# VHH binders against q9xw16, part 7

Target 1, 132 residues: q9xw16
Amino acid sequence: MSGWNAYIDTMTAAAPSIKRCAIVGAADGSVWARTEADNVFKASEEELKTFVALFNDVTQVPAKGADIEGVHYVVPRTEESLIFGKKENTGFFAVKTKSAVLIAVYEGPNEVAAQVRKAVESMQTYLNNAGY

## First folded at step 1 (VHH)

Design f52 (framework vhh_6fv0_2)
Fold by ESMFold2-Fast, scan of step 1:
Structure f52 (fold): chain B 132 residues (1-132), chain A 119 residues (1-119)
Amino acid sequence: as target 1 above (132 residues)
Amino acid sequence: QVQLQESGGGLVQPGGSLRLSCAASGFTFDDYYMYWVRQAPEKGLEWVSTISSSGSYTYYKDSVKGRFTVSRDNAKNTLYLQMNSLKPEDAAQYYCATYDSLGYYEDVRGQGTQVTVSS
């Protein structure tokens, strides 16, 4: 079991609608931890490297969208350290910390999305304060 | 109490090799993912490598892929980092780390071991 997966477990406990989750390096997209087994986060290292590079200029992302686990998401807007996307009733939130990117994939309506965002942003704050 | 003790650092020429060790005690070592992280002078803490509890899965920072190999010996509660083809950019204080798998956020880092790469 992943020691970093304790952070993933905390996020999923706070927002049970998170289906899959990962913590990756902000500089290179290398996986630190991800959900496994029946809820395995399936993004390749090359996809993740491409994804974390989006944080170099988030203002360009809405025009292009983003790909996670081979699924193309429409990104309606971005904030300085936040990219989120939608595809019908599925979506993701990704937040950048000092050295990491947290990615959570969920299913459900906007009320569910709000809970997922709050869980991911709470972890972002915690990891930034911890020096990550 | 969780304890981690790093060793094996030193001074090498560019292109040289070092093997770092981390002796772990006070917890069920084979239940935890383990990490190597480093901090260069006047820079932030940087993740280097991850190894799963069984040793079956390993992950690396892009700049060290192909040069560094993480491994573990669960019978000896020891984590290793084999560093080959060392570059000046690899010079840093190296630490091993683990986290409580039950969601209690203890970042358990040892005292570290210094790696210097210079001519």
Scores: ipSAE 0.000, ipTM 0.122, lowest interface PAE 17.6, mean pLDDT 80

Design f6 (framework vhh_6fv0_2)
Fold by ESMFold2-Fast, scan of step 1:
Structure f6 (fold): chain B 132 residues (1-132), chain A 119 residues (1-119)
Amino acid sequence: as target 1 above (132 residues)
Amino acid sequence: QVQLQESGGGLVQPGGSLRLSCAASGFTFSSYAMYWVRQAPEKGLEWVSTISGSGGSTYYKDSVKGRFTVSRDNAKNTLYLQMNSLKPEDAAQYYCAKGYSSGWYPDYRGQGTQVTVSS
């Protein structure tokens, strides 16, 4: 759906430090929209299927970490619908909605991370209210 | 305000042992999970161990299971990592980190403590 690209654009406009992001199906990790061209989100279907399954029991994730785009991230803790990780100046925030998982990979210091988290959580709220 | 201070690193030969400490202040220590993470030269941060706020649950990276033991003393606001049978691959800067309450990982880690494993 071309309409889903508008949500990617909204998130990246709200937090310019997002380097790559995607909206994927919560049940299967199917890609609904992602950043393209020079900022293409490169996760495989197998990796995304594995990643969205982490939301079935987020309490186990800090022990194992998470893989996004072939990069292993330390996940310090989780919230019921939030998984996040950090690797040097690079990190991610992933949130689950009713039907989707939003994944944003960013680069920058912790002040930048707060902006990215806010953008992702705002979109999570919007999509949940829209029935997704 | 939140402060974390690591100590106990040093130079050790393969097979040796070290005990790392992390002194915490500025927050209710027992209410937060704590983490040990490490960074080797030219590599990213790597998770090593997790301990729940109460100390009732512990988790480890597969490569350190059976060799490392995480513990905490909530009365002293101190986190520990006992490292036995150290290998060259364990050489890294070790950091403790506070569990995420508002989006700031690993913001509350200190300057870390260096572990060198060599003959």
Scores: ipSAE 0.000, ipTM 0.127, lowest interface PAE 16.2, mean pLDDT 81

Design f7 (framework vhh_6fv0_2)
Fold by ESMFold2-Fast, scan of step 1:
Structure f7 (fold): chain B 132 residues (1-132), chain A 119 residues (1-119)
Amino acid sequence: as target 1 above (132 residues)
Amino acid sequence: QVQLQESGGGLVQPGGSLRLSCAASGFTFSSYAMYWVRQAPEKGLEWVSTISGSGGSTYYKDSVKGRFTVSRDNAKNTLYLQMNSLKPEDAAQYYCARDLYYGSGTPVRGQGTQVTVSS
């Protein structure tokens, strides 16, 4: 239904290790697009609203961690437009653009994490240049 | 050398129609999803529509659904946007674009074609 689904499809094709992902509004966490069916991104509207608000001051996040899909992740550090977390064999990368937040959940070792980060940051650059 | 060239813009009355074309060269056209994006003076670039490389999947901005139809002719390396029931809010410079985000690059886009909807 959403034209934003094309970005989801392209990002998961670029980094097959992404298990679930979503593109949400930076202001309110409203879902623009997400993976569906067997790979459905399950975060609630309330959780996403809380999550995107973390980008208002990323320096506070390592002390508290972050919740995605009801899973609490340890956030070791943040960068200005990047929050990433780890929980055992799973992790996530979330990046903020002008209008959106991209969230990608992956499973696998650190070499997989590096690939996912590159894919998410490439999409961040693309969307910022497209005015989002 | 990658080249995208839009045409078909013009001045139309509200409720009118226009058909935009984008001629592509310098790459394997059918291997890339293509986009239509637009920019009005008061706004940044807005995504309008996407079509998959095969043409089998199409996506639209909510405000243009039912009014705009994207299509492509891979044999002619040409992308189209049929715009019906045009509204003043549709007035913008329209660009076709090819996605390059597999790397650190930006989308390749053409020079654009202007769409004006007079009151």
Scores: ipSAE 0.000, ipTM 0.149, lowest interface PAE 13.4, mean pLDDT 81

Design f8 (framework vhh_6fv0_2)
Fold by ESMFold2-Fast, scan of step 1:
Structure f8 (fold): chain B 132 residues (1-132), chain A 119 residues (1-119)
Amino acid sequence: as target 1 above (132 residues)
Amino acid sequence: QVQLQESGGGLVQPGGSLRLSCAASGFTFSSYAMYWVRQAPEKGLEWVSTISGSGGSTYYKDSVKGRFTVSRDNAKNTLYLQMNSLKPEDAAQYYCATGLPYYSSGQYRGQGTQVTVSS
């Protein structure tokens, strides 16, 4: 199989409003792939360990919010395998697969958010079907 | 600058075992996931295994699950790949890598160690 970079490229091509994204290990937040250069995803491994642990009990997340790239996001609600947040004109969608967490940070209005969510959920479905 | 040096490759019979090592320097080893990738003659780079920075999570290509074990010693800045029940299909140049987006360019990949599996 291709390396994890191909999945980053697929997500960013599907939703051009994704400013930064990453694929990280669900158990520990280790980075498997992320956007680089002009679109570098800047979250530390320490922050990502904390973030992926949120999926152990998503019901606690709306009370605390979530931190990505040093930015604190308000999480209005969660779904079983989905955490999403907002801060002003910026937001994120994060979805959990069997072994990975996909994180996409975007900027823009609700129409942009809908496109980003579709891209992330499509990749979630693909990876789950591929056994990841 | 990231430096990676693989060792431990060699000639082995089908069903045999080898242990590969990767000595890392130039970065905070324990903060990065590490990867084993391989390239067989006239084929592209193929991902084999991933290990998290802490060593708490490991992932494998389906065809090597149960046969290969990745591990790391963060105190020694060393990555390992224990390969058991080797098959002819496992013959390749094996590389360790960090920073997944860069490993295909060779910048964050070592020079490799050759694994040959023959009867």
Scores: ipSAE 0.000, ipTM 0.138, lowest interface PAE 15.1, mean pLDDT 81

Design f9 (framework vhh_6fv0_2)
Fold by ESMFold2-Fast, scan of step 1:
Structure f9 (fold): chain B 132 residues (1-132), chain A 119 residues (1-119)
Amino acid sequence: as target 1 above (132 residues)
Amino acid sequence: QVQLQESGGGLVQPGGSLRLSCAASGFTFSSYAMYWVRQAPEKGLEWVSTISGSGGSTYYKDSVKGRFTVSRDNAKNTLYLQMNSLKPEDAAQYYCAAYGSSWYLPDSRGQGTQVTVSS
């Protein structure tokens, strides 16, 4: 496992409702770590490049939505360094750090979404403090 | 202050149609994406449709695609949802919301508008 896979493990342990997640480079969407095997995060490099570019102006995202793993999500609003979306029984949270973007896809009701958001934001804080 | 007021709901038979309206005030309407959400009794909040500020882009929940059409009239600060071929599972309280609202709760100043589908 790469060193970055330990952070994936930490996030999924904190929020078991996370079905798939990844840590990618903020500048280019390159994958640093992702869930694998039966829980493989399936986004292509092209999709990830497009996705991380959304953080250049998050205020435009609600008008367009966002695509993750070939699924188009409605993005109801954004916050500084946070994009989240919803489609039926699935959703995602994505947060930007200095050098990375963390993406977590979950399935379940709004109650589990709060747990997923906390896990992703905790990791965002940790990585920012570590200089990433 | 920002206000959103929904109307146009009612009772229809399966296969029927309704047109919902949302009157917006207190902000520059054309600058915000708008969306429709619904909530059935004892069920969670569900996203239905989104329309960009210009009206150039629209998005729909899979189960309503081909049946519902979202539109807006920026000169009148009004959002619409045309609902055709209504099904029993479409019965819910419908709310409109603007960019910046809570993802869980719509930024609605009204009570929403009720849609009931029964034969």
Scores: ipSAE 0.006, ipTM 0.169, lowest interface PAE 13.5, mean pLDDT 80

Design g1 (framework vhh_gocatamig_d2)
Fold by OpenDDE, second read of step 2:
Structure g1 (fold): chain B 132 residues (1-132), chain A 119 residues (1-119)
Amino acid sequence: as target 1 above (132 residues)
Amino acid sequence: EVQLVESGGGLVQPGGSLTLSCAASGFTFSSYALAWYRQAPGKKRELVAGIYSGGSTVYMDSVKGRFTISRDNAKNSVYLQMNSLRAEDTAVYYCARGPPPLPGSYDYWGQGTLVTVSS
C-alpha cells in the first residue's frame, strides 16, 4: 500500500456518505490512489485526464457538467479549486491541490453534501500544507 | 483516555424496537462525528448510521426509515433508535469515533453490544 492509500482511507472514512475516492495527478489524471474492493473507484485514466483538465477553466464546467466513472453529473457551480456535481441522490466533490485532485463520490440527501465538502477540503488543506 | 461504551443491546422479536447508547469520554465529544457499525456472524462489519458534529446524518439503505441516529453533546452520548427490527438486523453493534475535521477515520471503537432479533 502506497502512502497515498492512507489518505484515501482517511477521506473515505471522513463521512459515511462517501462511497468512493481517488487521488489523481492534477497534470495528467494519473491515479495515485483510489478506493478498491467493494468500493472501487472505476474512472479510467482517460476519463480522469479529461476531468482534471476541467480545473484549467472551472468557469465553463457548469455549462458542460462533469463525468466521473461513466456518470454524468450536473455541476451547479464551481470555485477556483473546487468542482462538485450532483445526480439524483449522488454527487461528487473534487478539489485541487498544488499537484493533485482529490475526488470523493457520495450518496445521500443534500444534507450530507456539506460534510462531504468539509472532509475533502480538510484533506486539501492538509496536502497543500504538506507541499502536495 | 478515549473510551466508547455501548449499551442497550438484547433480544427482541421481529417488529420490535431497541435503543442503543454509546457513552463517550476522554475527548471533546462535540467536535467529532460518530457512527454505528454492525457485524453479523460470518459477515463484514458495515456502517449502519453516522452523525456529523453538526448533526447531519447518513444511513445505510436497509435501515432508512427504521433507524435513527442522534447525539446528545451534553451527555457525551450517541444513540441508535432501532424500530421495526428484522432478523437480518441481528449483529453486534459498535460505536465508532472519527477525528475532526475528518470524522470518519474511526480511530476508536467500543466493545460492541449484541442485538438479536428472533421470534
Scores: ipSAE 0.005, ipTM 0.238, lowest interface PAE 10.6, mean pLDDT 91
Fold by ESMFold2-Fast, scan of step 1:
Structure g1 (fold): chain B 132 residues (1-132), chain A 119 residues (1-119)
Amino acid sequence: as target 1 above (132 residues)
Amino acid sequence: EVQLVESGGGLVQPGGSLTLSCAASGFTFSSYALAWYRQAPGKKRELVAGIYSGGSTVYMDSVKGRFTISRDNAKNSVYLQMNSLRAEDTAVYYCARGPPPLPGSYDYWGQGTLVTVSS
């Protein structure tokens, strides 16, 4: 969906430490938009379907972790609509809206992580307010 | 210039039906998602139904099974078939080019068409 790519561009511009990201359907993990070419988001359809299902019960996620692009992340805790993980110098933030899940994979220290989280949560708020 | 023009609104009794139409111009219609939003007096604008370029659809829970969104790429048009209308469906209905415009971007909305469900 070419229109959704503008949202990818906005998030990566707001937080340049985002290496790869995607916007996927909350119900099935179908890709609406993702980073491409040198920054291609590499998750399979099966992996994304499994990942979005984690939002059905986020309280179970810290016990098992989460897989994104074939990488297993330790999830230290969750919030109702937020799953995040860290693996050394890489990490991700994933937030659920009414209809979508936004996933951003980044590299950098905790200061970078905070900026990535802010960018993703700002987009989550905007999309929820717009009915998505 | 992106333009969306809604039509088909009107007064209808509870249990009745209406079909809304949205005529689009100024962009490659087949490449974009389109959506119907509504806004009742004193309430915020909410998504009613959306249709993606590939044909997948999304509906608000309260209209699922009653409303059907469809598109005709040859006519650059989106439709909302509304059945079993309720008083709670009374609102101005807006056609929007999806996804919603980013903060500070142009607002890609039509002028709106009023739907009143009342005896």
Scores: ipSAE 0.055, ipTM 0.445, lowest interface PAE 3.4, mean pLDDT 86

Design g10 (framework vhh_gocatamig_d2)
Fold by ESMFold2-Fast, scan of step 1:
Structure g10 (fold): chain B 132 residues (1-132), chain A 120 residues (1-120)
Amino acid sequence: as target 1 above (132 residues)
Amino acid sequence: EVQLVESGGGLVQPGGSLTLSCAASGFTFSSYALAWYRQAPGKKRELVAGIYSGGSTVYMDSVKGRFTISRDNAKNSVYLQMNSLRAEDTAVYYCAKGIAAAGTRYFDYWGQGTLVTVSS
């Protein structure tokens, strides 16, 4: 087992409404770890490469939206290291660390979204402090 | 094709120093953990030091404070600086590529090894 799977497990335990998630390389979108089997995060390597490049200029993202797992999300706003989007009852939060991008896809109302954001940002802080 | 090529082994006296280098090719170097293992005659391979893609390091207890692992992503290289060498450090040292960005449990590629002999 990949050592990065422990971070996936930690995030999903902290926010059970996360349906699928992944940790990918910030430079190239290479998958370090992701949820598998019934919860498989299905984004292609090409899609992830395109997605992580969005962090090079997050100000362009609200005008275009973002694609994750073949689903086009509306991105209402961004922060320097945070991209989030919504599509109906589903959404995502993606945060950039020094070396990684964490992506979590969830389902549920705004109360669920707040908890997912907290879990992803807590992991972002943890990984940055660990040198990632 | 993934390749890992070790260099820098040799004969040193107790208390001496040596730097091992590992040149990597055939994968996105910056995305993976790298490690140094060693195997002494009649012993199993053991993890000496590991370095994750983000720069975090892990060390075997008996080498903490004496050995330092580092990486240079621009040169696709990982290094092991060995100070205060002891007879018990005598082994063939192997460079290994992790299957992921972090962790020291699973490695999918290994170098050919470089011999380090610590003897008076």
Scores: ipSAE 0.000, ipTM 0.120, lowest interface PAE 12.7, mean pLDDT 85

Design g11 (framework vhh_gocatamig_d2)
Fold by ESMFold2-Fast, scan of step 1:
Structure g11 (fold): chain B 132 residues (1-132), chain A 119 residues (1-119)
Amino acid sequence: as target 1 above (132 residues)
Amino acid sequence: EVQLVESGGGLVQPGGSLTLSCAASGFTFSSYALAWYRQAPGKKRELVAGIYSGGSTVYMDSVKGRFTISRDNAKNSVYLQMNSLRAEDTAVYYCARVPYSGSYLPDYWGQGTLVTVSS
């Protein structure tokens, strides 16, 4: 088993427009895997703990937005296990599974966003089916 | 054709031991990681243990120190030695093939073998 890094590799291969991404624990925001080097996903422990707690009540998120890597994103709407945000030409998709939260940060137009969302949701479905 | 065939499941008392075996065919066994997953009644499948092509291993926290995964490339087989079994270990256990980094894990599943831990 290649640990959680193989899932990072799979998502970035499916959507090369992902600039940075991470898989974190749903309970505490602990990082299980992330992109590294020039594409390192950097968020404080405090920020990630706050971020994953948003999934406890996603209906409140559009009113206040969300912070990832110190950047404040406008969240136009949420779905039960999906939070996504936009800031000018950048954005993110975050999905919750049973045990994890997948976060992908991208830059680009709407067709790029659609590709990133598909990759993240495909991985969410796979991990949920695998018991995560 | 890729095939993974599990064996070794059965009924065992709490505190007992079982060894699960998975016989693989249809691919270059030594080039792939293999893993054991389990699914308890009413729950989703979860990773129990995995072994890389190079022999490094990973384990779910609740089985560390009790379960050992191993492989025999000459026999195209992977094993899960389960010691100090608990009622909570009752599940169908699945052998799975893990492809290269950059691919979904796993890409092939066995049929599963039932392990029941009860008195």
Scores: ipSAE 0.000, ipTM 0.115, lowest interface PAE 14.4, mean pLDDT 82

Design g12 (framework vhh_gocatamig_d2)
Fold by ESMFold2-Fast, scan of step 1:
Structure g12 (fold): chain B 132 residues (1-132), chain A 121 residues (1-121)
Amino acid sequence: as target 1 above (132 residues)
Amino acid sequence: EVQLVESGGGLVQPGGSLTLSCAASGFTFSSYALAWYRQAPGKKRELVAGIYSGGSTVYMDSVKGRFTISRDNAKNSVYLQMNSLRAEDTAVYYCAAEPYYYGSGSYLDYWGQGTLVTVSS
């Protein structure tokens, strides 16, 4: 199926250690799709609006960190379209496309983080190629 | 075994200078980004400065122009030169390493034990 929830399912199938994730609008943080039920992505619309605005200047993010679902993450570095952070065994990867921001929160050891990053970056490439 | 060992902390008067060092072992240092974080009493841990594997640097706004991060890949070391120190810089300073990689591999981050910097008169 081509609904935005199918892309959530694709990412979580590629990286089962994703605990919660969402696809949101890059301009306003509006939720297009997110994990539901036992794995509901709990970020508020206000928090997401603040979070997507970080992509306006990613060079400022390592000095301040980032907040997702009320959790403050340390952000050691950023790349042009990638913000990632870690707090103990919990972390996130967030990537920006033309129109969307993909956010994946995971739990587990660092080899699992690499798998989550690849899943998110693969979806970023797919959506950019599809014009999103 | 992966190790990050910080040194160079101590007591210094406002306006003084300190150099922090972090000696790393047990991983391919040259492929990693390194960073200095600090945590003041009662405050959250925050990024102070970072240096990418290629040498590019980032700094928090309050330390720009006063602090300089550098690395020496031959010595597996990262440094933080701190000038014009202020009471607000008092904190435990931590060294951290994470991969700057492409290809295979894990997203790895390693932390040191920390070194105390006290700025008081």
Scores: ipSAE 0.000, ipTM 0.123, lowest interface PAE 16.0, mean pLDDT 81

Design g13 (framework vhh_gocatamig_d2)
Fold by ESMFold2-Fast, scan of step 1:
Structure g13 (fold): chain B 132 residues (1-132), chain A 120 residues (1-120)
Amino acid sequence: as target 1 above (132 residues)
Amino acid sequence: EVQLVESGGGLVQPGGSLTLSCAASGFTFSSYALAWYRQAPGKKRELVAGIYSGGSTVYMDSVKGRFTISRDNAKNSVYLQMNSLRAEDTAVYYCATRGYSSSWYPFDYWGQGTLVTVSS
C-alpha cells in the first residue's frame, strides 16, 4: 500500500532539515507520495503540473523562478535534471528521474543545503536504477 | 459497488498485438489511478503499467516501447495496447485501481483477470 512512502521516509531520515517532500509524476505532477500530518506537502495538482513542466526546458527557469506550495522561489541556476531555489532561510531541491520528480523543501542556512541536495540526488540515482 | 471488468485477452503468436480493455464502475473514475498487473505461472503478481489521475504513466522495463497504457474518462475505461508480444508476456492480466498516492485513495480493487497466451 505505502510502497512510495518508504522513499519519502528514507529521504527525510537522511536529511533532518527537510521539512516537507514529495514524489510526483514527471509527465503531469500527480502525487505518488508525500509527507503527511504536521509535515504535509501542500502543493496543488495544478501547481505541480506547472512545476514538472519546467523540466522540459530548465534554461528558462532562472528568469522566472518557481512556485511550490504557493511560495515563489528565486532559482539562481539549473542543471539538466536539477532545479533548486531559495527564499530567505527556506529552499528546495527538485530532481527529475525517468518517470518522477522528487521535491524536497527545507529550512536552514546555506550550510544545510548540501545535505538536502545529497539526500535528493541519492534517491534520484536509486529510482533511475529501479526504472523510475 | 466498485467493479472492474477486463476484456481483450486471447491467444496470439509471437510478434502479434492485443488490446486489453478495463471497464470501471462504482467510483469517480477520473480521480483515481489505474494499473495493469500480470501474473505468470509460478511468478508473483507484478505491475506492468500504471496511469495516474492526471495522465502520467509508468511502465515495467521489459515492456517499455512495446506496451502503451491509456485512459478514457468519458467511458470510465483504461486500455493496454500490447505490441511485439513475446512468450514471456504470457500471463493473466489484471486491472486495478491503485493509488500511487495511496494515502489519498481509500480502497484497492481488482478485476477478475483476462488470460493472454503468446505461443506459436
Scores: ipSAE 0.000, ipTM 0.102, lowest interface PAE 18.3, mean pLDDT 81

Design g14 (framework vhh_gocatamig_d2)
Fold by ESMFold2-Fast, scan of step 1:
Formats: C-alpha cells, sequence, structure tokens
Structure g14 (fold): chain B 132 residues (1-132), chain A 120 residues (1-120)
C-alpha cells in the first residue's frame, strides 16, 4: 500500500458523497493513489495523461469539456488551479498542486457539490503546504 | 473551542524511543483525521504521520518503519510512537486536526508543540 491512500480515505471521510477519487502526478497523470474495489476509479493512464495536460491552459477547457472514466463532462468555467465538471446529477472537482492533481467524482445535487469542492480544496492546501 | 494538547517530548540518545500523546477536546474526535507534524530549526514544518477517521495511516518516507501513529477514540487521543530515533528527528512536534470541510480551519487547529531532542 501507498502512503497516499491515507489522503484518499481522509477526503472520502470528509465528503461522503465522493464516489470515486484519485491523486495523480501533475506532470504525467501517473496514479499515486485511488479508490478501489466497489468504488474503483476507472480512468486509464492515457486518459489521465490527457486530463492533467488540461492544467497547462485551463482557459481552453470550457469550450471542449473534459473526459474522466470515459464520461464526457461539461466544464462551465475554470480557475487557474481548478477544473470542475457536471453531467446531470454527477460531477467532479479536480485541483492542481505543485506536484499532484486531485480528482474527486461525486453524485448528488449542488449542495453536495459545494461540500466536495471544499474537501478537495482543503486537501489541495494541505498538500501544497507539505511541498507537493 | 477546539483544543489539542501535546505531551511526551524530551531528550533522548540516538537509537532511543519516545511516545508522544495528543489529547483533543471541543469537537467530535471520531469524525476527524489527526496528524503529527514537525519543524526543525531553520526548516519548514513537515508532515510526519497522519491517521484518518477510519484508521488509515500515512508516513513520511524517512520515518516509515520507525514511527507508528495510532488513535484511541474512547480517550480522544492520538499517539506517535517513535523508535530508533536519529539526530535528524530533532524538532518541535505538533499535533493537528485535519478539517477537510473547512480549509481555513485546517491551518488554525494546532497544538502548542512538544520538543524532541535526539543527541548524545
Amino acid sequence: as target 1 above (132 residues)
Amino acid sequence: EVQLVESGGGLVQPGGSLTLSCAASGFTFDDYALAWYRQAPGKKRELVAGISSGGSTVYMDSVKGRFTISRDNAKNSVYLQMNSLRAEDTAVYYCAREDYYDSSGYLDYWGQGTLVTVSS
């Protein structure tokens, strides 16, 4: 087991509506940790490589959307270190740190989305402060 | 109010051991992750070990196999057992509550710190 699995567990405990999540390398999309078993995060390494490259120019993303786990999400807007998407009652938040990208897929209404965003942004702050 | 109170620091010789304790109050302990950080003179504060609400643990590479973090929910306490201590482990050790629902709260919930000095 990777020590990064503790961060996955912490995020899912903080926001129980996170259905699947992962921590991946910002440079290449390599998986450092992800949810497994009944909540397995299914994105391929090729898909993740493409996804993390979106952070090189987030301004282009709302025009194209983003793909995670083979699902195409509409991305309404972006911030410099934040990409989020929505498709019906499911969505994701992805944040970039110096070395990592955190991706959390959730199910539920906008109230739930706000809680997931807070959990992901809190972890982003934590990892940046830890030098990642 | 949230309070974290560390104890157990002290002076030990290289190869020795210490157990740090952190007593928590003012929140629902079982719902939160807790962590131990340290700060050596002239260096930034770094994560040493963390434990989730569910008991999953994470460790800094240089302490893996030597340090063990644990929690006792009945006593609202988290512990860091430090074995095979090295001079480079000398630092002030801090207990922290990790609140991923409130990123502003994360940085504000620290204990006072306890000094660990490893020298001959």
Scores: ipSAE 0.000, ipTM 0.133, lowest interface PAE 13.9, mean pLDDT 82

Design g15 (framework vhh_gocatamig_d2)
Fold by ESMFold2-Fast, scan of step 1:
Structure g15 (fold): chain B 132 residues (1-132), chain A 120 residues (1-120)
Amino acid sequence: as target 1 above (132 residues)
Amino acid sequence: EVQLVESGGGLVQPGGSLTLSCAASGFTFDDYALAWYRQAPGKKRELVAGISSGGSTVYMDSVKGRFTISRDNAKNSVYLQMNSLRAEDTAVYYCAKDEGYSYGYDFDYWGQGTLVTVSS
């Protein structure tokens, strides 16, 4: 579907502390939309394939962490359709829908982490209700 | 700077009720999740109830059906209505700025606490 970038714009407007984000296919990590220009989401095809496969068994992720854009994040815990992590002043939230995985990388303190999570979970709900 | 100020604790008999209040400042209240935690002597703090910016709630199993968390965005306040109180509910109760999912965040942004004692 053309216009997937509108959902990226919606998430970034809701949580301006999102530095980079993407919507990728849950089955293969193929990019449907991502932030561009100065905020380009830089994960490789192979890294995204590896990342989305983590949702096949999220219980193992806290022991190993997760890699996004070549950065290794500590994952303190997971939920059925949620992986999140921290690395110094950066973090990410990734949520799985029926057909997609939304990934948002942010910078900032605890206040912005909560706002970013709310933005990606709101979009997760919307896309699930839309059949994606 | 984030500030959270709790009130409403006290001594109550088993089966009694209390309402705890938390007044928040220093952040855009409407955009963030708030939570109530408690800590009994010798134990780590545990999540009692959480409320998201959108109003979704989460509760510890032992308080479900007895406690209700709510928020009033016009007053920048979050509340914990506690009914059918038990001796096991005795603890210091803390208000925290936490989605309930961000481990390690609650203790960076929480208030001084309010003591709840349930005894005859």
Scores: ipSAE 0.000, ipTM 0.126, lowest interface PAE 11.9, mean pLDDT 81

